# Miniprotein binders against p81326, part 142

Target 1, 226 residues: p81326
Amino acid sequence: MLHFGGFIMEINHISKILEKEREEYIRNKVEEYLKQGFSKDDAVNKANQSWRTYIGHRIQDVIYNLLKKFLKDSGLKVTTDKALNNRNLPEELDKVKRLIAINYGEYLFLPDADVIVYKVENNDIKIIAIISVKNSFRERRFETTYWKLKLKESPVTSHIKVFLATPDKDNEISYKCPNGKPKKMRIILEYELDGIYFLKEDFEETEKAKHFGKIVEDIIEISKKL
Below, E stands for the ipSAE of ESMFold2; O stands for the ipSAE of OpenDDE; V2 stands for 0.75 times the mean of E and O plus 0.25 times the DockQ between their complexes.

## First folded at step 15 (miniprotein)

Design h2
Amino acid sequence: SEEEKKIEELLLKAIKLMFEALELAEKGDYEEAIKKLLEAVALLLEALAEAKELGNEELIKRVAELLADVAEMIAEILEKLAEGDPELIKEVEELLKKVEELLKKIEE
ESMFold2 (binder alone), alone request of step 15: mean pLDDT 81; pTM 0.782

Design h20
Amino acid sequence: DPEELIKKAEELIKKAIELAKELGDPKLIELLLKAADLLLYAAEELAKKGDYEAAIKALELAVKLLEAALKIAKELGNEDLIKLVEWLLKLLKYLIEEIKKKLEE
ESMFold2 (binder alone), alone request of step 15: mean pLDDT 79; pTM 0.766

Design h3
Amino acid sequence: SEEEKKIEELLLKAIKLMFEALELAEKGDYEEAIKKLLEAVALLLEALAEAKELGNEELIKRVAELLADVAEMIAEIKGDPELIKEVEELLKKVEELLKKIEEL
ESMFold2 (binder alone), alone request of step 15: mean pLDDT 74; pTM 0.693

Design h4
Amino acid sequence: SEEEKKIEELLLKAIKLMFEALELAEKGDYEEAIKKLLEAVALLLEALAEAKELGNEELIKRVAELLADVAEMIAEIAEKLLGDPELIKEVEELLKKVEELLKKIEE
ESMFold2 (binder alone), alone request of step 15: mean pLDDT 80; pTM 0.766

Design h5
Amino acid sequence: SEEEKKIEELLLKAIKLMFEALELAEKGDYEEAIAKLAEAVLLLAEALLEAKELGNEELIKRVLELLADVLEMIAEIAKELGDPELAKEAEELLKKAEELLKKAEE
ESMFold2 (binder alone), alone request of step 15: mean pLDDT 80; pTM 0.753

Design h6
Amino acid sequence: SEEEKKIEELLLKAIKLMFEALELAEKGDYEEAIAKLAEAVLLLAEALLEAKELGNEELIKRVLELLADVLEMIAEILEKLAEGDPELAKEAEELLKKAEELLKKAEE
ESMFold2 (binder alone), alone request of step 15: mean pLDDT 82; pTM 0.790

Design h7
Amino acid sequence: SEEEKKIEELLLKAIKLMFEALELAEKGDYEEAIAKLAEAVLLLAEALLEAKELGNEELIKRVLELLADVLEMIAEIKGDPELAKEAEELLKKAEELLKKAEEL
ESMFold2 (binder alone), alone request of step 15: mean pLDDT 77; pTM 0.744

Design h8
Amino acid sequence: SEEEKKIEELLLKAIKLMFEALELAEKGDYEEAIAKLAEAVLLLAEALLEAKELGNEELIKRVLELLADVLEMIAEIAEKLLGDPELAKEAEELLKKAEELLKKAEE
ESMFold2 (binder alone), alone request of step 15: mean pLDDT 81; pTM 0.782

Design h9
Amino acid sequence: SPEELIEKAKKLIEEAKKLAEEGDLEEKAIEALLKLADALLYAAEELAKKGDYEEAIKLLEAAVKLLELALKIAKELGNEDLIKLVEWLLKLLKYLIEEIKKKLEE
ESMFold2 (binder alone), alone request of step 15: mean pLDDT 81; pTM 0.788

## First folded at step 16 (miniprotein)

Design CG1 (at its last look DockQ between E and O 0.01; V2 from the best seeds 0.00; counts 0 for: pae E 14.7 > 1.5, placed apart)
Fold by OpenDDE base, look of step 16:
Formats: structure tokens, sequence, C-alpha cells
Structure CG1 (fold): chain B 226 residues (1-226), chain A 83 residues (1-83)
């Protein structure tokens, strides 16, 4: 385990750290929406939704930066779906974009790919992994699973590992069978995905469910087999 | 560059201090853990300064994030000391 003491602390407490900003953020957004003419209730609801989006992006940014830093020495490269959402791409990123595209007959669409890890060998690009980052599972609970299944349908993309990274602040998927009741979402996600990585300590560890600190090693190992 | 090497050195030292602080905290040595964390904060602040001088936005964001985390951790440990 790469002794990234500071890294481990940051990832374990990321939700709590960001939550400290919530009250001020919500207050400011509520005021903004009130000025726009929304009712108090609507302003509060919109502010809460804005917060969910904001915190999701912040977590994604942290994960991206960490992976980029820790995979650099291995020669692996990291990008994001946002970086691919440009009409004019550098050749390398254009190739990455094409190599993760899913075929829908007349159309090619990209999976949700918050973070993409790839390598360049002999001017050829190999996609190693896609990491989906989720703060909560309130919406689109199985979207990552859908994309994994779609990627499996093509020999071009079938090798791509799909990982989920989450702090799971509400313990929605931290345990398989809490209080003797199976958590459907945990079981399905663990079964369908190549791995789940938790940005916390309190979870049920399995072969596929690990602490986020293991993701770098796992990705490097996968990259050597490709 | 020399500046890049200096940043790397600072980050490595900070990481070591963070690890030590965690181990100290696990043992209940919260006062010493706080000292290590505060020293790590100083190192990261220096790294941040250099990163800003270099205009490295990615590094700036990373170090700022880590600083926030460390400050939070210090506060949490301080609360435990008061209990």
Amino acid sequence: as target 1 above (226 residues)
Amino acid sequence: SEEDKKIEELLEKADELLYEAEELAKKGDYEEAIKELEEAVKLLEEALKIAKELGNEDLIKSVESLLKSLKYLIEEIKKKLEE
C-alpha cells in the first residue's frame, strides 16, 4: 500500500471536509435563487440540488488529481469525459474518445467516464480503466453497471475495466447484508463491476470492494497485462 | 526544475509527517499528532507558494485540497483532546 498517509486521510474524510462548506454554500445559493424570483421552498430545493452537483464535482476532481499524480511514474495517463467533450481534440485524446465509444447503430455515444486511465505504447492507445465517481446513489443507481455491460458487448471495449469510486456517505452500498437484509444495490454493483473503491474505512471489504488506496496498485497491475 | 524538486521534497516530507501523525493518533498521542500535522501544514503552505509561483494549477488545487483536509483533521483531533 503506497504509504500516502496524507492521501489516505484526505480520502477517508473527504465527505466530512466538504460538508463543512455546505451551510455557507446553501445560504449563498438560496439568496441567489431568491433574487432570481424563486420561492423560498424552490430556492432551498435548487440550492440543495446545486450542492449535490458541486460536491460530486469536487470529489471527482480530487480523485482525478490523485490518480494523475500516482499513476504518472508508471507511465499511465489520465483524462476525463469533460476533457473529451471538445470538437477539436488533440490526436491522442481523439483516439481515447473513439476507443471508449459505444455503438448504437447509426450513432456512437460515450459512456459516463468521470476518469479514464490509458497508456500509450508504440503510438497505440490502450484504454485500461474507467472510474465512475459517485457521492450518493439517489439517482441513476445502476448507470455505471449499464455502461459496463455495454462496454462488454464490443471486442473493442470489452477489456476496459470499470470501477466505481464512492465515499458512500449514507452507507447505501458499504455492506452487503446489514441486519441480515441483502442490499440489492451493493450486490449488483459488486457483481457487475470490476471493482468498488471506498473513500472511507467503514465498509465490508471483499475481493472487489476495496479501499480507494488500492486502486492505483490495481490499475498498474491491470496495465501490465494489457 | 529546482522548484519542482523542492515541491516534491516538501510533499514527501509532509506525507511522512502525516503518516506519523496517524500512527500517533491511533496510539492516543493526540498532542504529538497535532504537532506533526501542524508541521505538515507548514510544508504544504510552502509547497503551495512555490506552486503558485510556477503557475501549476493542478498542483495548486491538489495542495489546497490537502491543506483543507489537514486543517480539518487537526480540528478533529483537538476536539478529542478536549473530551
Scores: ipSAE 0.049, ipTM 0.513, lowest interface PAE 3.1, mean pLDDT 88
Fold by ESMFold2, look of step 16:
Structure CG1 (fold): chain B 226 residues (1-226), chain A 83 residues (1-83)
Amino acid sequence: as target 1 above (226 residues)
Amino acid sequence: SEEDKKIEELLEKADELLYEAEELAKKGDYEEAIKELEEAVKLLEEALKIAKELGNEDLIKSVESLLKSLKYLIEEIKKKLEE
């Protein structure tokens, strides 16, 4: 793509840019919690948890906007799990929600899908890929692989690609065998998912584990076969 | 060291149980899946204790995250059984 260099630049620097914001964010949040009557220790703990939520949401927003921008001319549309949980869904998004829902009797469970890529053809919706955005693996570590397995149970959802996007700043899954010790998380995620996309430069690249800058080309190629 | 080897064995066994539990849950065998997951939690709690004794912060973070995910999954599957 002619604008591909700008895409790579923004992704390579997102974690560094957000980290510069971290100290001011935490200082302001600690002050806010202290004014609410929390102890200093509680205020600090709450501020750090707030930052983890905030940076995850910010990374998701960047990913959403970049995919929306660079997939538009290929006839591909992008939405989010947040948009799908809106009370007043447009008909198109309601169809997207139903196509990715997993039905457990009278309960519906959405996959761990932060960003959803789909296309509209002949008045039909086809889900191409779901991208799970993880800033840390302190959350439910196998949620993404679990949802991939659940999507495979139905012919309507079995074609959906499941990707993981992560800065992985603590190197929890960046390498298969760091210092000669196998990293089980990386090996399982790479085996079960359709792709892992890193928002940084320093990681072990494989057929499925790539820099996030590759994801646009991969999604376009997949969409041509659906 | 012997402690490092023990943690690796605990994590490997817990991962095997997690894989087996996911396959059982896929088949609808929820009671068996819960049993496997609860055993995995026990192994991870033991691994967490050793990781704390070693002061390995990366390992502590990883095991704590997995424990939270497994406990959440167990509760969700238990809800399915009570339906």
Scores: ipSAE 0.000, ipTM 0.137, lowest interface PAE 14.7, mean pLDDT 76
ESMFold2 (binder alone), look of step 16: mean pLDDT 86; pTM 0.828

Design CG5 (at its last look DockQ between E and O 0.04; V2 from the best seeds 0.00; counts 0 for: pae E 21.6 > 1.5, placed apart)
Fold by OpenDDE base, look of step 16:
Formats: structure tokens, sequence, C-alpha cells
Structure CG5 (fold): chain B 226 residues (1-226), chain A 83 residues (1-83)
């Protein structure tokens, strides 16, 4: 029996499907930047940077929509940091925003929270998990870890699970010790975070490092304990 | 396109149901597994319809492959129920 085979296959295809758009996207952006007066080399570099941002948002959107859909039946709700960046928030989202805020003395700041999962019980909001979505780890490698540690410092937010979801296209954190060399980033992320979920097959699975297909079940289980 | 997104959503949902059905079958819950797979078939048929309307051959092939897989799973589980 194909255990998880179909689901795994489709999740893995998301990255491939999105990558098919790359050539056309890059071409169009290069043309745009050339028209703006940039050199060919600069145009290419800017186009590539733009693509990284674009694809990151697309993956985030896919993950958000997936979680929203699959968690709906469990009564769990999903939002994003973008949705929280409004001055006029519905009461529910305003509460969510406040419940994930980190105290810096005179100031409250929000962690990077690409996806936020919460439940509403008896008009009380409980934050269950924050999912950080990263396509690559070229920049801000330990930001998610930083936010996890900061959330852990407060009794208000210490219960919030922080997960990383990534296709890890460049195999930056897929394996702990490839060729006998420790991957510092993988080891630290796995140690500090509550889980890493891969949108691909080729990775070293551990208790905390799992395929993305398991994230829904894990979140539901966590929600029952809160 | 919005239609392509809808197809992808249907595929993901169907795939999840297939996975859940597999787990149920492993536990011996064959009847419930079949129900999930039948639902998956419905979703995939809808996806196939949309894909054909779009003329997207790649999506058509993907959906057809999943349909084949789901039907095969149903047959396998049915065989176990008859044992």
Amino acid sequence: as target 1 above (226 residues)
Amino acid sequence: SEEEKKIEELLLKASKLMSEASELAEKGDYEEAIKKLEEAVKLLEEALKIAKELGNEELIKRVEQLLKDVKEMIEEIKEKLEE
C-alpha cells in the first residue's frame, strides 16, 4: 500500500511546478530592469533576487492555503503576519496579534510569523503554532531560532510551537552530517525549533525533522493538549 | 490561473485522503478507507474535468495517474475485505 505516497508526491511537485515559472519570470524581469537602465549583469542579479522573493511568497501562500484547508475541519484557524499588519483588525485577529507579541521592555514586537495557527474556545484565543516558511537559507539563517527563543522567554508565549517549513532546494539543512561533516545550521535549527518540515523526499528524517505531510496531524495533536 | 490553483487544491486533498485511507487500511479499517478513497476519486474526477477544460496536458497526466493509483488502492483493499 502506498503509505502517504500520493500526498508526498503532490507536495514534492509544488516546488517543481513553481520552478517551471522561473525561466519566464527571469526573462521578463531582466527585460524590465534593462529598460530601467541597468546593465545586463545587474539586471540578471536583480531578476534572480526578485525571483527568490517571489518564489518564497508563493510557497508561503501554498502552505498557508493548505494548512487553512486541512485544519478547518478540526476547528483550527490560520492567519498570517501580513494579515496582522493592519491598523484596523477584527477583534479576533487583534487578540492573536497581541498573543504572539514579544516584550522588549518599552516595546512589543511581533516575531516573524509567516503562518499562525490558533483556536478559539469560549471566546478565548490560544495560539498553537507559528510556521516559518523558508525557501533558502542564504540570509537570516537563525532568525526563526531567535524568535523561538524569544517566545520561550515569556509564560504568555512559551507554549507556542515554532515550526520551519522548507523545500530546502539547495540541501542546506537536509542532512545533519553529510560526508561526515556536521551541518551546523541543521543541527541548531533542529535543536532549537519544535520541528522542521520538508517539502521534499531527500532528507534525513528524525523525530523533529519530518516530511511536511505530517504537519497537519502534529498541529492537531498539539491543539488537543492545549 | 485560478483554475490551476483549484486543481492543485483538489489534488492535495485527494492525496491526503489517500494517505489517510492507507493508514486506516493498515489498521484494518477497510470500510472507512474505501470511503475516503471514493471521496478522493470524486475530487480527482473534478480536477480532471477542469484540467481537460484548460487543456493542460501536464495536469491531465498527473490527475490521471492519481486516479489510477486510487483505483488500484480501492481494489487492493476490496480484495482484503473478501479474505
Scores: ipSAE 0.018, ipTM 0.239, lowest interface PAE 7.1, mean pLDDT 88
Fold by ESMFold2, look of step 16:
Structure CG5 (fold): chain B 226 residues (1-226), chain A 83 residues (1-83)
Amino acid sequence: as target 1 above (226 residues)
Amino acid sequence: SEEEKKIEELLLKASKLMSEASELAEKGDYEEAIKKLEEAVKLLEEALKIAKELGNEELIKRVEQLLKDVKEMIEEIKEKLEE
C-alpha cells in the first residue's frame, strides 16, 4: 500500500493551477509572434496552440515524476515516449521501445504512449502499462482507444494496460449522461480503455473511472498478477 | 464552533502552502518548496491537536492523512535535491 494523498491532492488540481497563468501566457506569446511578423489572427492562433502544448507537457512531466518516484520501490521503472525517441538509446530502453512497437509490415511505429511503466525480471523486460495524458479532447478524441485496439491484436502486447489521465477541465468526459444525455465520448473511452484517471475531484466515478490518486496502487496490483 | 472554524482556517492555510510548494517544486525551487511544506506540517499538527480535543474522528482521520502526505512530499523533494 502506497500513500499518495498529499501529492495527488495537489496534482488533481494541476490544470486549474496552470490555468491561472493562461491569460498572461497567451498575451506574451501573441506579442512574440507579432514581433516575428505574423498577423494578429495568426499570432492568436499560434499562441493558443502553444498553450495547449505547454499545459499538456507540464501535466505529463508531473505524472512521469510521480510514477517514477512511487513505483521504484515496487521494482517498476518508468520512461516516456520522448525518451524512447532519442538517439543513443540505452539497451534497456531500446528493448522497451521494441516491445511496444506496432508492426505494419516493414514498418514499426510507437503507439501514443506518453508515459510507459515496465519491469525488469530475470533479465527480461515486461511492459505493464502506458498512460496517455490528454488535457482536452478537441483533437484526436479517440487516438488512445485506437492504440489500445492495436495493442490487443498481438499476444505479445495484449497484456499492456492502456490508461487515460486527464483533468477534463471542460467536462467533456466527466459524466456518462450529463443532463440526461448520453456522452458517447465518455462511454466509448471507458469501454475500450483499461482505465480513466481524473486529475480533478468532480466526475462520475466507476470501476474504470477513478481519481488519479488510485493509479499507483492499480499499477502495482497489475504488476503482481503479471 | 469556534474550534471547528479555527481548524477550517488552518486547513485552508495548509492547502495553500501545499499548492505553492507544488508549483515551486515543478519549477525546480526545491528548498523553497520544502520550507512551505514544513510550515504546512506545523499548521496541520495544530489542527490535529484541536480535532483530538474535540473528539471528531472524521477530522482526525482527515488531518492525519494530510500530515502523512505532506511529510512524504518533503522526503520526495529532499531526494531530488540529493541527485
Scores: ipSAE 0.000, ipTM 0.085, lowest interface PAE 21.6, mean pLDDT 78
ESMFold2 (binder alone), look of step 16: mean pLDDT 88; pTM 0.856

Design CG8 (at its last look DockQ between E and O 0.01; V2 from the best seeds 0.00; counts 0 for: pae E 14.1 > 1.5, placed apart)
Fold by ESMFold2, look of step 16:
Structure CG8 (fold): chain B 226 residues (1-226), chain A 101 residues (1-101)
Amino acid sequence: as target 1 above (226 residues)
Amino acid sequence: GPEEILEEAEKLMEEAYKLIREARELLEKGDPESLEKALKLLEKAIELLRKAIEKIQKALDQGVPEELRKKLERAFILAESLLMSAESLLEYIKERLERQK
């Protein structure tokens, strides 16, 4: 749609933008570490570690700002896990925090939710979706699926949609196996989550696995049903 | 019956997830004592997850109504996912500790 045309074009190129940022970032960081006296090998290792932290925050910031911008006119609000961890939360955000919390007896835990979309109607807050951002699947590939299942166990959280947003740079879930079947990890994520949104162009698209640019329309449509 | 087996398996999975989360917090600290504690937590989480998977498999082998079968299959997928995560994290921490020696 023309309304989302600029958003779709911007998002479809985010993978290429991230690759250009990565190359420049690594080069600059290696030079910085070399000036600090590190060996070439140490400087490269440190630069790669620095990039992993940076890219995670960078992608989360991009997603937050884009969703905040494009969901505003639909009456939807957006917040982050960082905002919810502040002391002295405003009443609205304190309610958001409590509504996504998972109860383990005397313990209360927050899901690994990087970006949270919600609405306010008649002073009531309804959580629409949680977006988990993963640039790598080594340590967090299936934690999101566990949180989705826990959210479904409670009547107060069972409606919450859980999405994964990823550049999938190492192609861990983007393509089928040589025998034509989807990879096992892709099958599990697609079955359990409400959607996977790729921050790149080339992947096997399905009803649940889409370009990130489609996430705004999907969230708006879901919000009308809730 | 199979419904009770699913409940038991889900309790094991919930405990395992708590242990995995604590291990991740210890990993962020990064010192050898914290990493060794994280290894112990992950070893216990893996044990619990293997027990949960075994229980779910036995329930599925008994033949169950379709609605319960779907729940058992979802639990199986999640338990396998958590097990893979815990095993991967365990190996990462072991490698990290060897490098610190």
Scores: ipSAE 0.000, ipTM 0.184, lowest interface PAE 14.1, mean pLDDT 78
Fold by OpenDDE base, look of step 16:
Structure CG8 (fold): chain B 226 residues (1-226), chain A 101 residues (1-101)
Amino acid sequence: as target 1 above (226 residues)
Amino acid sequence: GPEEILEEAEKLMEEAYKLIREARELLEKGDPESLEKALKLLEKAIELLRKAIEKIQKALDQGVPEELRKKLERAFILAESLLMSAESLLEYIKERLERQK
């Protein structure tokens, strides 16, 4: 536990740390949107939407960097869907892209893959896991589940583990049955996905729902079985 | 050893955190001079945090006991988080300065 300015900071506090920037960010964006001719109410709404996107990307970047760092020694490689959205890909990344593509008949599309973990063995690429990063579940609550199901439909991709990583700041999926009421989203996500990893301590732990600190070990273990 | 490296990294992080806080205070004032000062503080904070991250990485690469590894991992996450905050704040200040011109 690192104490800075009276704060104990660990991975569980990433969201809180980033949220400190919210007020300033919102103020700036509101001003920007007002200058663009939006009403005050529209400007505030747009600013809040922009913030959600922004903080989501920031959390994703942290997770990406962590995974990249801690998986490096195991010989595992990490990339992102963003990195694959290039017309001129290195051969290795081109192979990765092809190996995660989902068939829609005449078209191949990539699943949402905030982080992709793969290994290279004898010049062959094996995709190990896709990690979806969600700060909140206000929009597209089952998007990750959809992609998991689509990946299962092909023998080429059926082995790929799909994980969700989230701070779940609003406690949308932290507990299965808070106050005796089942949380449909938690239950479905846990059932359909290979794992949920929480960047927090206050959650209901299960076989599939774990602290984010376990994700590296789990990925390494999976990689040994492929 | 790795413990000393961690301590050095933590010192850098602490210093960076102080700079970030000072920059935030200056940002609240909002005048161009304060914003320019805040910019300089954040640039220094970013530099310190990058150094801290490098040190932490070096310590992790040496092979350390589990307890120390956990400390280093926490420090790494914190350093990255602070770096991201500092960079975000820096960008915000730059945007504000541009709007004042």
Scores: ipSAE 0.006, ipTM 0.277, lowest interface PAE 9.9, mean pLDDT 86
ESMFold2 (binder alone), look of step 16: mean pLDDT 89; pTM 0.890

Design G50 (at its last look DockQ between E and O 0.79; V2 from the best seeds 0.75)
Fold by ESMFold2, look of step 16:
Structure G50 (fold): chain B 226 residues (1-226), chain A 83 residues (1-83)
Amino acid sequence: as target 1 above (226 residues)
Amino acid sequence: SEEDKKIEELLEKADELLWEAEELAKKGDYEEAIKELEEAVKLLEEALKIAKELGNEDLIKLVEWLLKLLKYLIEEIKKKLEE
C-alpha cells in the first residue's frame, strides 16, 4: 500500500479540475492582451494559446510536487527542467543538468525533461528517470521518443528511464488498436519509451501503459537496481 | 522539524479520510462521504497554514492542489446527492 496513495490515485481528475479555471483565465488574458494593443481576434488567439501552455505547466507542477513528496522517504530527489534552467544553479542541480545533457558538438541541450528523478549516493548522482508531461500531441508528437533514443545512444545516459505522463483527454494514444486498426502513435510511443502513465482511468492498460498511480512503485523499483 | 512532522500527520489523516470517503461514496452513503471529505479539507487547511509559515513553496503548492482535489470530489458527490 503506497503511503499517501489516496491522493496520488485521484490525480485522474486533474484535467476536469483544471478545466474549471478556463473561462476566467481566458477572460483575464484577453483583457491583458487588449491592453497591450492586440486586436480582439489576436487577443483571443493568444489567450487560447496561453491556456494550453498554462494547463501543461500546471499538470507538470502537480506531478513534480506529488513525486517529490512521495519519493522522499525512498531517498529519491526530484527536480524540473525549469529549475535546471535557472541562472544561479546550485552545484547539485548543475551536476544533474550535465548528467542529462546531450552533446551536439559545440552545443549542449537538455532533452525534453519536465520532471527528473535522481538519487545521491556516496556523493555520486544517478539519474533514475525523466518524465515528459504532455497534455496534447498536436505538434512534436514523437519528441519524447527522440530524446529517449538520444539518451540510449550514450553509455553515460543509456540507463535513464524515459516516461510519458499524460491525461490524453482526446484519446490520441489511449488505445492500442481502436476499431481493430493499430494506432501508430500509441504503438510507437509504447515501443520506444520505458512507460506511459495515464492521468485518467479510461485507457488500454499494458505492461508499459499504466495508471499514473503506479509510477511511484515503478521508480522505486528501478532505483533499487542502480 | 516539529512543523514538518505536524504537516506529515495532517496529510496522513487527510489521506485516510479520503480513502474512507471513497468507500462511503461507493456504497451510496453520500452525506457521510461529504462529511469525511470536509474534515479532510479542514486538516489540509491547517497544513497549508503551517506550510506558509515555513515558507516552503513546494509544500504550499502540493497542499493547494490537494485542497482543489478534495473540493472537486465534494462538489461531484453533492451532485450525486441532489440527483
Scores: ipSAE 0.698, ipTM 0.875, lowest interface PAE 1.1, mean pLDDT 88
Fold by OpenDDE base, look of step 16:
Structure G50 (fold): chain B 226 residues (1-226), chain A 83 residues (1-83)
Amino acid sequence: as target 1 above (226 residues)
Amino acid sequence: SEEDKKIEELLEKADELLWEAEELAKKGDYEEAIKELEEAVKLLEEALKIAKELGNEDLIKLVEWLLKLLKYLIEEIKKKLEE
């Protein structure tokens, strides 16, 4: 088993590393939007919004690739909601898609699932975990919680663990009660989710709130119980 | 495949070097830490080459990230040496 202990632990620097790209990215996007006819102020605002989306995807990609690599030796497979968002899916991914679908009566919808971990045994697919990757909590801060609750409502999906992975750059959920004031979002997320994994060192550790370096081990352990 | 195994070996060795470099840096042996990280970079560059030859996009992205990480760490340690 590749002990990528160093690489996993150094994930703490992901925000700083990716932030180095921001200035150039913003400059290029501003120029692009100006060429499209937007005002300078609008161009800047749109560029900043684009950056937020971009950086989120970059973090997600890193997490996906790390998990894919580190879980491979354990026979676990990793996919993404993006990979499932195709009309023509391989049989395996089609099954994965169906096994994470949430019933809304006349409709089935997929939860937001940045990373999906599953195993294949005897041609049967078992979904192990969904990992939501969030860079910031400015928007849809309880979306992951919503999906966890929805998944819990069905015997088909109730076993699926839902984890949150975040660098929490703005320390929105790193501590439960900083300065004696409860952080509602931290408390609720920790209560409702199966785990929160921090891509940083400076956070309040609990049974459910851990460093990202623990996620591989935790997923493997869960997989053995399914 | 043989190439996959080689990549895995390179990644493992690079991880080991990173770990060693971290321990060296904790002890204040920054110059030696940088040397270890630079060696790790070379290993990852080789891994990247192989990954590109294989056309494995996920692996390419992984190795590219790891390279960025190592280069960042080298820069951070160099800053400490200049203090």
Scores: ipSAE 0.762, ipTM 0.902, lowest interface PAE 0.6, mean pLDDT 93
ESMFold2 (binder alone), look of step 16: mean pLDDT 86; pTM 0.839

Design G51 (at its last fold request DockQ between E and O 0.92; V2 from the best seeds 0.80)
Fold by ESMFold2, fold request of step 19:
Structure G51 (fold): chain B 226 residues (1-226), chain A 83 residues (1-83)
Amino acid sequence: as target 1 above (226 residues)
Amino acid sequence: SEEDKKIEELLEKADELLYEAEELAKKGDYEEAIKELEEAVKLLEEALKIAKELGNEDLIKLVEWMLKLLKYLIEEIKKKLEE
């Protein structure tokens, strides 16, 4: 049978695979901070903070590159908010940036949109979806829902699907009612967002909460409606 | 380009081998699954070489991730063989 995206389907192992990098990363960072004159306790704390930032970027990079690969044959393009923040932006990306930017009067800001999927038809750009990538929900838990609500306020951006992708290693949003008690964060995120895509095997699957391996099909289907 | 076509072919073959290995592992055919994954690793090592020659940062990162994933799966299936 035709096989599309075995690598995208097996992303469920990402947390386990990347965790193997942690020990060496922390060791190297502690050494760097000790050489800079920090105490052992401060160096360890700073190295752990550095790891949290690093792992988040690594997960985002994996998702970006997989989506870029597996959406290509459907005529869909992928970029990142990091790329859109560059100086001297190419015309195509400048249009993408303007099409997702939120207007605050005299100020214009990009939503927290780690990965952006769009298409180009006859020199016209349509933003299909943005994907927020979160490794944990310790802070800025509802920032993605805020951006979804802001995007819905304008006719230009109201069609944009807003997804959350997460390994959710600590089960912060994996179940709607763990032990019979509603998990506020899961309930609100699922209600407000267009989808939550889990980068792991064990979670409560619903119409909006799915394995990440399904995101390619979902994005392609959405793009055909636009 | 010729290089682009070659890399695309290598990635597609590796992806099919991964799919076949997954099906073999489901049936308990662990030795055969490992064999197919090891072939996929070989293909991706060639793809990585070409991607580095091209200087394509995104492609390098993609192939490096794919290699990490395959090597992880091989290790996991080897553990099942010992069970």
Scores: ipSAE 0.758, ipTM 0.902, lowest interface PAE 0.9, mean pLDDT 89
Fold by OpenDDE base, look of step 16:
Order: structure tokens, then C-alpha cells, then sequence
Structure G51 (fold): chain B 226 residues (1-226), chain A 83 residues (1-83)
């Protein structure tokens, strides 16, 4: 087992590292929006919104690349919903896309799947896990839970594990009951999902809530049972 | 490919150095930790060069992130040395 323990464990610094880019990013975006004719206040607001999207994508990219690298030796493959959002897909990815699709009667839709882990055995594709990457929970707090529940409704997709990976910068779900008050979001997410993986050290660890450093091993173990 | 194997070797060595540096830092051996991290940076810079030659965008992004991380850690440890 390639002990790539260092880079996975040090993922804890991702929020701080990316935050260093914020000032310059905001400045540039504000200037861009001002040139487009927006007011100063509107430009600032738009820049902040843009930053939230940007940093989310950056975190997702890091997670994707790490998983792709560390799962490769185990024969596991990694893709993204973005990669699947193409009219002309290679046969393998087309199969992956179909195997994660959710039935809505007349329509098939894909769940939000920032990272998809699958294996190919004897030309058959098995979906192992979907990882949702969230930087903050300001919007769509239970979206990942919704997709997990929908995937459970079909024997085709019911076996797919759904994980959440987050730095949880604002400590929205890091603890179940801080100061004696239950955190509804943490409790529900932990209950409904197959696991939560934190890109930080300061959190309440449970059977389902773990440090991101454990995700590779967990996925490999799941893959052996599929 | 031979290049892929070389990159893998470099990444593995860099990871080992990172792990060692973390352990050194935990023990308060900050100067030695920085040396290990600086060596890891050199390995990753070589890996990045090869990755760019191969045109592997995912690998380029990965190595660039790793470099950012190592540089950040070096800076943080240096701050501790100055305290």
C-alpha cells in the first residue's frame, strides 16, 4: 500500500492556502464588474459570490486529483459529473453516466456527483462511491442527502456509497452537540450519508465522521466487497 | 511509461519527506523539517517539469497543489522558528 499519508493528512491546510488568493481574486473581480457598469456595492457582492464558487471548484479539483492518484494503484478509476456532461462520451464514461442516473419516470437525471469512483472488471463497470465536496453549507444544505435517498430507491444504484468531503470552515457540522445544543445538519447528514470526511483536524469523530485521510482506505475496502 | 514511473517515484519520495518533516516538526526539530520539505519541493519541481512535458493536466494540477502545500508548510514552520 503506497503510504501517501503525508499529502492526504496535510489537506487540513487547504482552506488557509486557498484563502491567501482571496484578496487578489476579489480585487480583480471587482475591477472587472466595475468595468461592466455595476455599482461598487454590486461589484463587491458579485465578486464575493464569484469567490465562493471559485474556491468550491478549487477544493473539488484538489480532492479529485488526490483521489485519482491514490486510488489508481488499487485499480480504481475516478471521474466527475462535469466530465460526464458531454454529448459524446467514451463508452466507459457513458456506462458510468447511465449507472448513476436516477429515474424520474419519463426522465433520467444525474445526481450531483463531484467525484465518482468506479471499477472496471471483465468489461463490467461497478460504481463504488460518489463524493460530494462542499466548502460551505449556506446553500443546499441537504442536497447530498437528497441524492443519497434517491439512489437508494433503485436496486441499480442502492449499493452506491455517498460521502461528503468538507473543510467545514465555519464549523457548521464539525460537532453534533456543541454547548449542549444539537446541530441538526450534522446529525441528519451523518445519519443519511455513508460517511463524512473532514478536511480539518478539529471535529467530533464518529464511525461515520472521519478525517479525509481515511477515505482512500475506506473506498478500497468497499470496492473489495462489490 | 518511463516518465510516468519517474513521476510516481518522485511523488512517493516527496510524500515520505513530508511525513518525516511532520514528525520532526512535532518534535520541535523545525530546521531539519524545513530541510526535508525543501528537498521535497525540489522533487516535485522535477515531477512538474515531466508532467508538463507529458501534457498531463490532472497531474500538473496535482503537483502544483502539492508544491503550494509544501511552500505553505515551510512558511509556517519558519514562523515558528522566529517565535
Amino acid sequence: as target 1 above (226 residues)
Amino acid sequence: SEEDKKIEELLEKADELLYEAEELAKKGDYEEAIKELEEAVKLLEEALKIAKELGNEDLIKLVEWMLKLLKYLIEEIKKKLEE
Scores: ipSAE 0.777, ipTM 0.911, lowest interface PAE 0.6, mean pLDDT 93
ESMFold2, look of step 16: ipSAE 0.717; ipTM 0.883
ESMFold2 (binder alone), look of step 16: mean pLDDT 87; pTM 0.845
ESMFold2, fold request of step 19: ipSAE 0.729, 0.739; ipTM 0.892, 0.895
ESMFold2 (binder alone), fold request of step 19: mean pLDDT 87, 87, 87; pTM 0.848, 0.849, 0.847
OpenDDE base, fold request of step 19: ipSAE 0.760, 0.761, 0.760; ipTM 0.904, 0.904, 0.903

